# Ledger of designs, part 14: VH-VL binders against Chromatin structure-remodeling complex subunit rsc1 (rsc1)

Target 1, 111 residues: Chromatin structure-remodeling complex subunit rsc1 (rsc1), of Schizosaccharomyces pombe (o74964r206to316)
Amino acid sequence: KPLSSLEARAKVIMRQVRRYRDGSGRQLFAPFERLPDPRMFPEYYQAIEQPMALEVIQKKLSKHRYETIEQFVDDFNLMFDNAKSFNDPSSQVYRDADFLKNYLADVLRLE
Short names: E, the ipSAE of ESMFold2; O, the ipSAE of OpenDDE; V2, 0.75 times the mean of E and O plus 0.25 times the DockQ between their complexes.

## First folded at step 5 (VH-VL; framework fv_lumrotatug)

Design n2
Fold by ESMFold2-Fast, scan of step 5:
Structure n2 (fold): chain C 111 residues (1-111), chain A 119 residues (1-119), chain B 107 residues (1-107)
Amino acid sequence: as target 1 above (111 residues)
Amino acid sequence: QVQLQESGPGLVKPSETLSLTCTVSGGSISSYYIHWLRQPPGKGLEWIGVIYYSGSTDYNPSLKSRVTISKDTSKSQVSLKLSSVTAADTAVYYCARDLYSSSWYFDYWGQGTLVTVSS
Amino acid sequence: EIVMTQSPPTLSLSPGERVTLSCRASQSVSSYLVWYQQKPGQAPRLLISGASTRATSIPARFSGSGSGTDYTLTISSLQPEDFAVYYCQQYNSYPWTFGQGTKVEIK
């Protein structure tokens, strides 16, 4: 089935952000691939009202749940904001989320 | 409570491939990042690499050309292969987990398995 | 890569003494620093993360401090079970790197 223009754009954005490597070669996106297991991390679900991860975004995209690219970007921003809310500002996860949020804005701007 | 256990041959000949398995029990393998580390006799620890939820991997640049990490979720196992071994690869090899909240430090370790490279 | 240097290599001490272990990074690790304890024949045990946060079940006599490039692990009153090798690790910059260890042995 042919991809909509929105789905094609979303896949390019998703690919760019997911594949980013920093100056040391590290993939920053790895913690954002899946939701934490609620049996293993119940404290995460107590602290975060709207859990979000790439797996949820991909499912929403495949089910045509996004009407605009802005709604798709909003879920990425929610995902990163959740990490920044749950983790200490000095933590690697917080810094990675902050960086990737800014990187996403740059990727979208350069389209 | 998660448990990690390394297994594999304790002796490997120079130039051959070192193959180890980490078996995960007490939790889903898909809930963790699993890392491999090693400790040569009398030396400090060296990080080898990690496998993520997605099956994607990252490796220490010093070992990248020789290392492959993979997982089999049906068997709850993570495998390490290190090719073209030399005496310098003699070490105790560990698998360890990194939970979402821990971010690159290790709270659960396997017991370690000694691999000696000799002819 | 960031090089982690621990000092001294060996400390010979008696039970009850205060112990101070040093860990220095070749560049700032922004408090992304972990301490591990390792006893002979065992895997490392997590003691402290984020330079100063004790892991679950770790006794209060263990404390961590420091910032930038210079970090310290302190044991306020050494117990017999504390004789071990201690390692620091940075997790600020990939690849993750460890110090060479400080051995705390009985005098």
Scores: ipSAE 0.051, ipTM 0.697, lowest interface PAE 6.7, mean pLDDT 87

Design n21 (from U07 with light chain Y32N S93N Y94W W96R)
Fold by ESMFold2-Fast, scan of step 5:
Structure n21 (fold): chain C 111 residues (1-111), chain A 118 residues (1-118), chain B 107 residues (1-107)
Amino acid sequence: as target 1 above (111 residues)
Amino acid sequence: QVQLQESGPGLVKPSETLSLTCTVSGGSISSYYIHWLRQPPGKGLEWIGVIYYSGSTDYNPSLKSRVTISKDTSKSQVSLKLSSVTAADTAVYYCARDLYSSGWFDYWGQGTLVTVSS
Amino acid sequence: EIVMTQSPPTLSLSPGERVTLSCRASQSVSSNLVWYQQKPGQAPRLLISGASTRATSIPARFSGSGSGTDYTLTISSLQPEDFAVYYCQQYNNWPRTFGQGTKVEIK
């Protein structure tokens, strides 16, 4: 079955951000694929009001929960903002989230 | 009490595949980023690659064509395979834990020496 | 890749003395530097991240400082349990690179 135009566009954006590799070939997106296990990382769920990861975004897309592309983009920004809130600015995950948030904005601007 | 323990053959022949296992106890490997590192005798540490809690992997570009990292959550094990080995692959191999891809390692295995020799 | 150089290779000191270990990067690492301690026969232990932030449970006698290319680990009053090899690592660039280590021996 054909995808809606919103879902088709969301999948293109998602693929571009997910597949980004830096100059060394490292894929920055890997930490954002899934939510941390709450039994092993309870401090994450205590600090973060709205946990978000690609698996949650993909589920929302499949259930037609986004009415606009802006809502989809908001969840990606929330995912990166959560990482920046939870982690120290000197950490790799903070820097990767910051970069990918800016990269997402560039992807959207160039469409 | 998180512990990481490397194991595998201490001797590998040139052109064969080096195979090591990191056994994690005191925590689930699905909850950690596990990295492999090595230290050739008399040299510094070299990063090999990582497996994230999601199962995704990243590898050092210099080793990417030869390296595979995988995990078996039922056994609490992370595996490293390095193909087509040469004497340059002789090193002490470590596995180490990285919380949330921080870029540093809070727990390490004790290391296992692998010698590549005929 | 960024080359990390530690000096001196070995230090022989008495308990109570101040220890200063140096780590230099071939280019700026913007304080993205960690220190590890490795005792004989044991796994490495995280001491300091972000050049100056002590890890959980690390005694206050350990401190890190520095910026740009030059970093220092200081132990204000050396204890017998501080006998170990100390390593620095940069996480500013990929690949991650490490110093060769400084061995601290108790006289």
Scores: ipSAE 0.006, ipTM 0.503, lowest interface PAE 10.4, mean pLDDT 83

Design n22 (from U07 with light chain G50D T53N Y91R N92S S93N Y94W W96Y)
Fold by ESMFold2-Fast, scan of step 5:
Structure n22 (fold): chain C 111 residues (1-111), chain A 118 residues (1-118), chain B 107 residues (1-107)
Amino acid sequence: as target 1 above (111 residues)
Amino acid sequence: QVQLQESGPGLVKPSETLSLTCTVSGGSISSYYIHWLRQPPGKGLEWIGVIYYSGSTDYNPSLKSRVTISKDTSKSQVSLKLSSVTAADTAVYYCARDLYSSGWFDYWGQGTLVTVSS
Amino acid sequence: EIVMTQSPPTLSLSPGERVTLSCRASQSVSSYLVWYQQKPGQAPRLLISDASNRATSIPARFSGSGSGTDYTLTISSLQPEDFAVYYCQQRSNWPYTFGQGTKVEIK
């Protein structure tokens, strides 16, 4: 089945953000691939009203659940904002979420 | 705490529209993805469709031309309409919660049997 | 659509026995495989999500394993309350699809 223009664009954006590596070769996106395990992190699910991860975004995209590119971008921003609200501002995860949120905005601005 | 309850007519005539309501208590439906599933007597489960917190919907391709799912957040209700029913649509109908858009169903309604018969 | 096939259709067992149920997908579901238990007259109950993660309140005797196209649900020591129909479901691709079920019944 052919991709819609929205799905094709979303996949390009997703790939660019996911594949980003810093000067040391570290992939910043790794913590955002899957939802945290509820058995290991029950406090996350108590603190975060709408959990979000790439696996959820990919599922929604494959099922044509985004009607606009803005809805797709909103889920990425939610994912990064969740990480920033749950983690200490001095933590690596917080800093990586903040960077990737800004990187996503740059990717969108340049297209 | 969270409860789902299906309601609607138990008998529907062939060619008419099957209409069911799922009432959610113990949580807001704007925080959940609600799915409809069915099970013909003595057979396995079939996924019908879903409504997301945004109000967007997805349907099983086998039913897409006949099915509509909608929600009323103020009443905490999700509705299923299935048009042009036949005897093959006789089944127990369930609504189920998907909290994280995970694609698994952690809470189910008790189910309501709908028989399509003249 | 992805076709899910469960085997065997029926298992006749006694309490205390180890139970192994198989679920096979027509293409890889990348461990996005879910197991449910259904007792007569009841709605399905979530047992295992993503191949191996036990749901809340599910006893430790239930375990899931597998990857790719082949998955297994194991009950280490069958209890009287475990006699039921078990269904597998894939959540990898839309539409979601279920196996036809395996009935675990008393010998």
Scores: ipSAE 0.006, ipTM 0.547, lowest interface PAE 13.6, mean pLDDT 84

Design n23 (from U07 with light chain Y91D N92Y S93N Y94L)
Fold by ESMFold2-Fast, scan of step 5:
Structure n23 (fold): chain C 111 residues (1-111), chain A 118 residues (1-118), chain B 107 residues (1-107)
Amino acid sequence: as target 1 above (111 residues)
Amino acid sequence: QVQLQESGPGLVKPSETLSLTCTVSGGSISSYYIHWLRQPPGKGLEWIGVIYYSGSTDYNPSLKSRVTISKDTSKSQVSLKLSSVTAADTAVYYCARDLYSSGWFDYWGQGTLVTVSS
Amino acid sequence: EIVMTQSPPTLSLSPGERVTLSCRASQSVSSYLVWYQQKPGQAPRLLISGASTRATSIPARFSGSGSGTDYTLTISSLQPEDFAVYYCQQDYNLPWTFGQGTKVEIK
């Protein structure tokens, strides 16, 4: 069965961002796959108004909750912005979120 | 040393479900993405699907309605189920490791031939 | 899906010869291109990833090049153990797709 144009495009974008590897083969995306465990990180849920992770984006996509590709992209940007808001600018996760946000913009520009 | 080993019945009847297991030793399946691929005798390779660290999956659209991939981390096993098989599903089935979300496969199981016939 | 086309289908060569195998994608795969070697009765073996990065334990005589839609695998001096089928794969977009293979056989 064919996928909608939006779903097909979203899956391509998700795959490219998820699979990013640097010259050493390091995968940057791993921290963004799932929401933080509320028992382990209750402070995250106090500080972040709208938690976001790939698992939430995938659920929204499967339930046809995106009307436009821009809304889908907004959730990816929200996910990275949340990481940058919660974590110190000198942390690895902040730097990885910043890089992946720019990488996502490049993926969209070259598409 | 990391090793992958496929196992399951070598003969499946048309319309039944093909069920295979990939057992990983020498490493943790929580550290890898595990893919299933197949190769009909004398033909090229076809990607079936992948299971990620999270347990989420992606499948080849041509097979998505018939395929389920799952894992049991405690047993270090990944399972493939393919429903409603036909003679076109006769192939050597491989599981393969993707260490860095790379989309290339650095270690493969030996492969197991599954024949679909009455 | 992205269609991968390999040429030629078969090459008949002698040891010591240089071999060049071609792989073409139906659209740009941005160097997300992988090469495998497969011998009869065996699983495929990773040779090259990222169009040009040689995998561990792969001899220096194997090299990959190319960009966009056109890629090449070169074996600088064919050894007896190199007679096999070679497959290219794109890992740019799901589903992963493979070429039909090029068989390198002894004359």
Scores: ipSAE 0.005, ipTM 0.551, lowest interface PAE 13.8, mean pLDDT 85

Design n24 (from U07 with light chain N92D S93N Y94W W96Y)
Fold by ESMFold2-Fast, scan of step 5:
Structure n24 (fold): chain C 111 residues (1-111), chain A 118 residues (1-118), chain B 107 residues (1-107)
Amino acid sequence: as target 1 above (111 residues)
Amino acid sequence: QVQLQESGPGLVKPSETLSLTCTVSGGSISSYYIHWLRQPPGKGLEWIGVIYYSGSTDYNPSLKSRVTISKDTSKSQVSLKLSSVTAADTAVYYCARDLYSSGWFDYWGQGTLVTVSS
Amino acid sequence: EIVMTQSPPTLSLSPGERVTLSCRASQSVSSYLVWYQQKPGQAPRLLISGASTRATSIPARFSGSGSGTDYTLTISSLQPEDFAVYYCQQYDNWPYTFGQGTKVEIK
């Protein structure tokens, strides 16, 4: 069935961010596809008020939970901000979250 | 506590495919970044590649054409395949955990020696 | 790739002595540098990450320092269990690369 204009736009943005590869060919988005396992990372769920990952965003999108593109973008920013809040600034995941947050802003600028 | 254990044939013939398995216990592999590394006898460590909890992979460019890493979450196993092996691939092979995608490895398997010889 | 060079290759010392191990990168690694200890027949053990942050179980006698291209691991008073090979690794640029190791052995 036809997608709403919001859903169609969200999918384009999601695909671009998810598929980004750096100059060495590394896919930066891989850590953000699923929520951390609560069994292995109970401290994450204690420290992070609103966990977010691509799997949650995809589920919300498929259930028509976003009324505006801003709400969709807010969840992506939350996902990256959670990673930067929980992880050490020297970690790869922090650096990748910071880069991808800026890359998302660039993707949005082109619209 | 998380424990990692490598297994596979100790001897592989030149030109064949080296196949190893890392079994993870004490946690779900879907929550970890599992890396493969190797160490030729008496030499230093070389990073081979990683599989993310999503199932996505990244490989060392020097090995990328020959390496495949995959996982079977139901068995809690991560597999490494390295094709077209030569004597230069003789090494102790390790799997190691990266808990937060940090870039350093907090738990390692004990290692398994693979000798490439006719 | 970034080349990591460790020196000296081998260091012979007695228990109680202070030791410093050097690790140099071919270009700046921005303090994204980690140290491991490896004993014969065993897997490497994480000691220090981010150039100077000790892992949870690691004794206070181990300390790391440095920035840019030059890094040092110091053991303030060698214990018998500290005789091992020590490796540095950078995680600033992909692929991750390791030094060739420094062997700390009994005199």
Scores: ipSAE 0.008, ipTM 0.636, lowest interface PAE 8.8, mean pLDDT 85

Design n3 (from U07 with heavy chain L99R F105Y; at its last look DockQ between E and O 0.10; V2 from the best seeds 0.00; counts 0 for: pae O 4.1 > 2, placed apart)
Fold by OpenDDE, look of step 6:
Structure n3 (fold): chain C 111 residues (1-111), chain A 118 residues (1-118), chain B 107 residues (1-107)
Amino acid sequence: as target 1 above (111 residues)
Amino acid sequence: QVQLQESGPGLVKPSETLSLTCTVSGGSISSYYIHWLRQPPGKGLEWIGVIYYSGSTDYNPSLKSRVTISKDTSKSQVSLKLSSVTAADTAVYYCARDRYSSGWYDYWGQGTLVTVSS
Amino acid sequence: EIVMTQSPPTLSLSPGERVTLSCRASQSVSSYLVWYQQKPGQAPRLLISGASTRATSIPARFSGSGSGTDYTLTISSLQPEDFAVYYCQQYNSYPWTFGQGTKVEIK
């Protein structure tokens, strides 16, 4: 079964953002692949109202939960915003989230 | 070609605020992480802080209480303010670009000497 | 913060000689290590990133190696224009920190 236009577009966007590597070859997206383990990070779930990760977005996408590309992008932004909210700005996760959020915006702009 | 240039007073009195501006040309500052560094005469380099795409900032803990970095995208300028300066703040101050959150600087300003003295 | 220690502080050599500069981190920086060259009155110039990746337009005589806490910058054959101060910097974690530099001077 062919992908819908929305799914196809979303997957292209995801691929580009996930595959981004900095000049040193570091993959920035790694921390955002999955939700934190609640057992290891109970404070995360206490602080974050709407946990979000790529695995969640992918599930929503596969289940046709997104009606518009904007809704899809909103979840991506939520994911990065959560990271920026939870983590100290000096942390690598914060910096990567900040960068990827803007990178996503650029990807969309150039699409 | 991208160029960075620091500007500001070269002399600041103790207890006053050091204020510098980094003007970026040949590109948009909204596309770069801009960092401030300094180098005391004859000594090594110290990282001061960074301003991210979002406008958020991060500072060296050793200077955090005294440092403010901001930017004006319309002017393609990044500002550094360092309050309550002492002689220990005498240094050549650099702004530098990290384009892709790489972790290193590919373009630097020429640097500007700021001397703290009465 | 991660402390970067370079050695030796000063190295006096003649053109044509092989140069080996050391940079040691107080803890692992996971190859997030960059080398700069600085000449008097100038800003640092990027040489090597990611411990071993030579920057654009940097001569092949410059090479970087290392992992964990120990890194090396090598100049296979020192040229007259290579006399300068060399700095290593880690970008593994904030605050980013630099070594104190190694001065390569003419003998």
Scores: ipSAE 0.026, ipTM 0.721, lowest interface PAE 4.1, mean pLDDT 93
Fold by ESMFold2-Fast, scan of step 5:
Structure n3 (fold): chain C 111 residues (1-111), chain A 118 residues (1-118), chain B 107 residues (1-107)
Amino acid sequence: as target 1 above (111 residues)
Amino acid sequence: QVQLQESGPGLVKPSETLSLTCTVSGGSISSYYIHWLRQPPGKGLEWIGVIYYSGSTDYNPSLKSRVTISKDTSKSQVSLKLSSVTAADTAVYYCARDRYSSGWYDYWGQGTLVTVSS
Amino acid sequence: EIVMTQSPPTLSLSPGERVTLSCRASQSVSSYLVWYQQKPGQAPRLLISGASTRATSIPARFSGSGSGTDYTLTISSLQPEDFAVYYCQQYNSYPWTFGQGTKVEIK
């Protein structure tokens, strides 16, 4: 079945961001695939008002919950901003969130 | 609270595959980033690789062709396989936890010595 | 890969002395640097992350500083339990790399 133009575009953006590897070959997106397990990371859910991860974004896409591509991009930005809010600025995941947020902006600019 | 424990044969012959297991108790490997590291006698630590809670992996480029890290979440175990071993692979092998993909390890296993010798 | 060099290889000290350990990277690691303590027969223990942030339960006598390629771990007043090998690690780029260690031993 044909995807809406929004869903088709969102999937292309998602694929590009998800597959990014840096100059050392490291994949940056791994921490953003799924929400943290609430039993193992209860402090995350105490600190973060609106949890977000790729699995939530994918479910929202499949349920036609995005009216515009901007709403889809907002959820990606929220996902990265949550990581920067919760984690130490010197952490790998903070740096990766910051980089991927900028990379997402580049992907959007170049398409 | 969270404990990591390495296990496997203490002696491996050259050209064989080294196989180690890290058992996690007091937590779940499905929620953590587990790294493997090693320390040859009298030398510093070397990073081998990581398995993310998603099951995805990254490896040290110097070892990538010989290393496989996998996990069995039902048994709370992470496995390391290193093929075609030589005397240079003799080391104490550690598994360690990076809870938040921070870049540092908050818990380590005690380490297991693997000697590669004929 | 980034090469981490620690100096000196060994320090012989008495309790109460101030000790300073050096860690130098072959290229800038942008303060993405960790210090670990390892006692004989034990796994390494996290001391300092992000060059200067003490881990939970680490005594205030331990402090980290530095930037770029040069980093320092300082123990302001050495205690008997501090005799150990200390390792630095960079997490700026893969592969993550460690120094060869500095042994702090009893004089």
Scores: ipSAE 0.667, ipTM 0.859, lowest interface PAE 1.4, mean pLDDT 90
Fold by ESMFold2, look of step 6:
Structure n3 (fold): chain C 111 residues (1-111), chain A 118 residues (1-118), chain B 107 residues (1-107)
Amino acid sequence: as target 1 above (111 residues)
Amino acid sequence: QVQLQESGPGLVKPSETLSLTCTVSGGSISSYYIHWLRQPPGKGLEWIGVIYYSGSTDYNPSLKSRVTISKDTSKSQVSLKLSSVTAADTAVYYCARDRYSSGWYDYWGQGTLVTVSS
Amino acid sequence: EIVMTQSPPTLSLSPGERVTLSCRASQSVSSYLVWYQQKPGQAPRLLISGASTRATSIPARFSGSGSGTDYTLTISSLQPEDFAVYYCQQYNSYPWTFGQGTKVEIK
């Protein structure tokens, strides 16, 4: 079945953000691919009201749960905001969430 | 209780391939980022690389041409291969856990000495 | 890559003394800095992350400070169990790099 214009646009945005590597060649997006394991990180599910990860976003997209691109972008930002809420501000994942949130904004401006 | 343990041959001939295994017990390897590091005798630590739970890797550029890190999730194992070794590759090799991309290691294996000599 | 330089290479001290260890980076690491303790025959132990945050169960006599390129680990009153080698590590960018270590030994 042909992709809607929303789904096509969302897939382009996902590819660009997901594949980002910094100047040292490091992958930034790896922690955001999947939700934390509940057995390993029970405290995450105590602290985070609305868990979000790329796997959830991909499922929602495939099930046509987004009516606008803004709803899709809101879930991306929720994912990054959750990481900043849960993780130590001095951690790599906190810094990367902050960077990728700004990077997403830049990707959207070029659309 | 999660434990990491390195294993493999302690002696490797020059020009051959060093091959080590990190076995993770008491937990799920698919939830961890596993790094390899080494420490030459009497010297400091050197980061070798990381394998993410997706299976993708990042390597120290100084070693990238010779290093492969891979995993077998069904066996809870992460492997390190370092090709074309010289005496400079003699070191204690560690695997270490970064629990959630924090930037530091909360668990280390006990280390295994690999000596490169003929 | 970012070069981490520790000084001095060795300190010979008595229990009860204050210890100050230096770690300098070749460029700013923006407080993305870790301190480890390593005793002979053992793997490193996490002491400090984020330049100043003590890890779980690390005694209050250990403190970290600094910013930019210059970082310090302080042990306010050296205990017998504190004789070890201390390493700094940056996690600002790959490759993550370590200092060569400072050995704190008993006088």
Scores: ipSAE 0.621, ipTM 0.852, lowest interface PAE 1.6, mean pLDDT 90
ESMFold2 (binder alone), look of step 6: mean pLDDT 89; pTM 0.897

Design n4
Fold by ESMFold2-Fast, scan of step 5:
Structure n4 (fold): chain C 111 residues (1-111), chain A 120 residues (1-120), chain B 107 residues (1-107)
Amino acid sequence: as target 1 above (111 residues)
Amino acid sequence: QVQLQESGPGLVKPSETLSLTCTVSGGSISSYYIHWLRQPPGKGLEWIGVIYYSGSTDYNPSLKSRVTISKDTSKSQVSLKLSSVTAADTAVYYCARDFYSSGWYGFDYWGQGTLVTVSS
Amino acid sequence: EIVMTQSPPTLSLSPGERVTLSCRASQSVSSYLVWYQQKPGQAPRLLISGASTRATSIPARFSGSGSGTDYTLTISSLQPEDFAVYYCQQYNSYPWTFGQGTKVEIK
């Protein structure tokens, strides 16, 4: 299984999605870097069956937990879908998650 | 059923901007990637560019300095603008949609095409 | 950019014959390859994607194969409605590029 090759490809995808900035220069990815603090947001962990954030994805990569790039992409989609499930459609986080999910599809297409 | 239809002037003068519209019916353009392609009479296909779900775009490097693709989701329309046209831009212009599915793509629906002639 | 080369430019055949069309990429396209059929005055029609997966409603006589840089489209028994120009396209990297086409015409 060529996990070093998968890791290299995954890092390119991560970099492109993380670095996206909108027309105002705002980095949309910031809320997705880390899991919410359970002490401040216990309701998140009650509502979301499988919490996901970039820190979890990076740890899974370093521990060779992904066998395919599709599994890696699935975790990114889960992360954005969790945000859309938990937050109101009118919220900034919901709209940023929706945008970045579509942008991730664009990144995979250009790769 | 999804249908795509190109419209715009059939004749454009050299140095002017070519403007075309693709109208999508039977589905939301916010759910599709819409591409523009062209085909000079009697020749092969050339990919011009794409507008993604997000509204971001990618263009053929050979045309990037002259091309702009945009969309209006309320009208279900995607627009192509190509500036500084020459006779080499004479072609049938197509809009087409695709879906990303399990790592493969294809243009599953095409407009009928619209001929644009660049001539004085 | 990746250059796609199709051969031969033209095939003159009779109904019932087996047709094999070739498509070669200047570098590996990793099976991210599509075949289209185009009849005069019409838009192209999707035949095969991912080198070998037939699109919905495409007859079983059409098949695709290949890997790396070399791909083929086969029509096992040519029907009258199959006379057309066939194009291959890669989607491994932007810009997406097409071959020049192979014309399948009646003898």
Scores: ipSAE 0.006, ipTM 0.539, lowest interface PAE 14.9, mean pLDDT 83

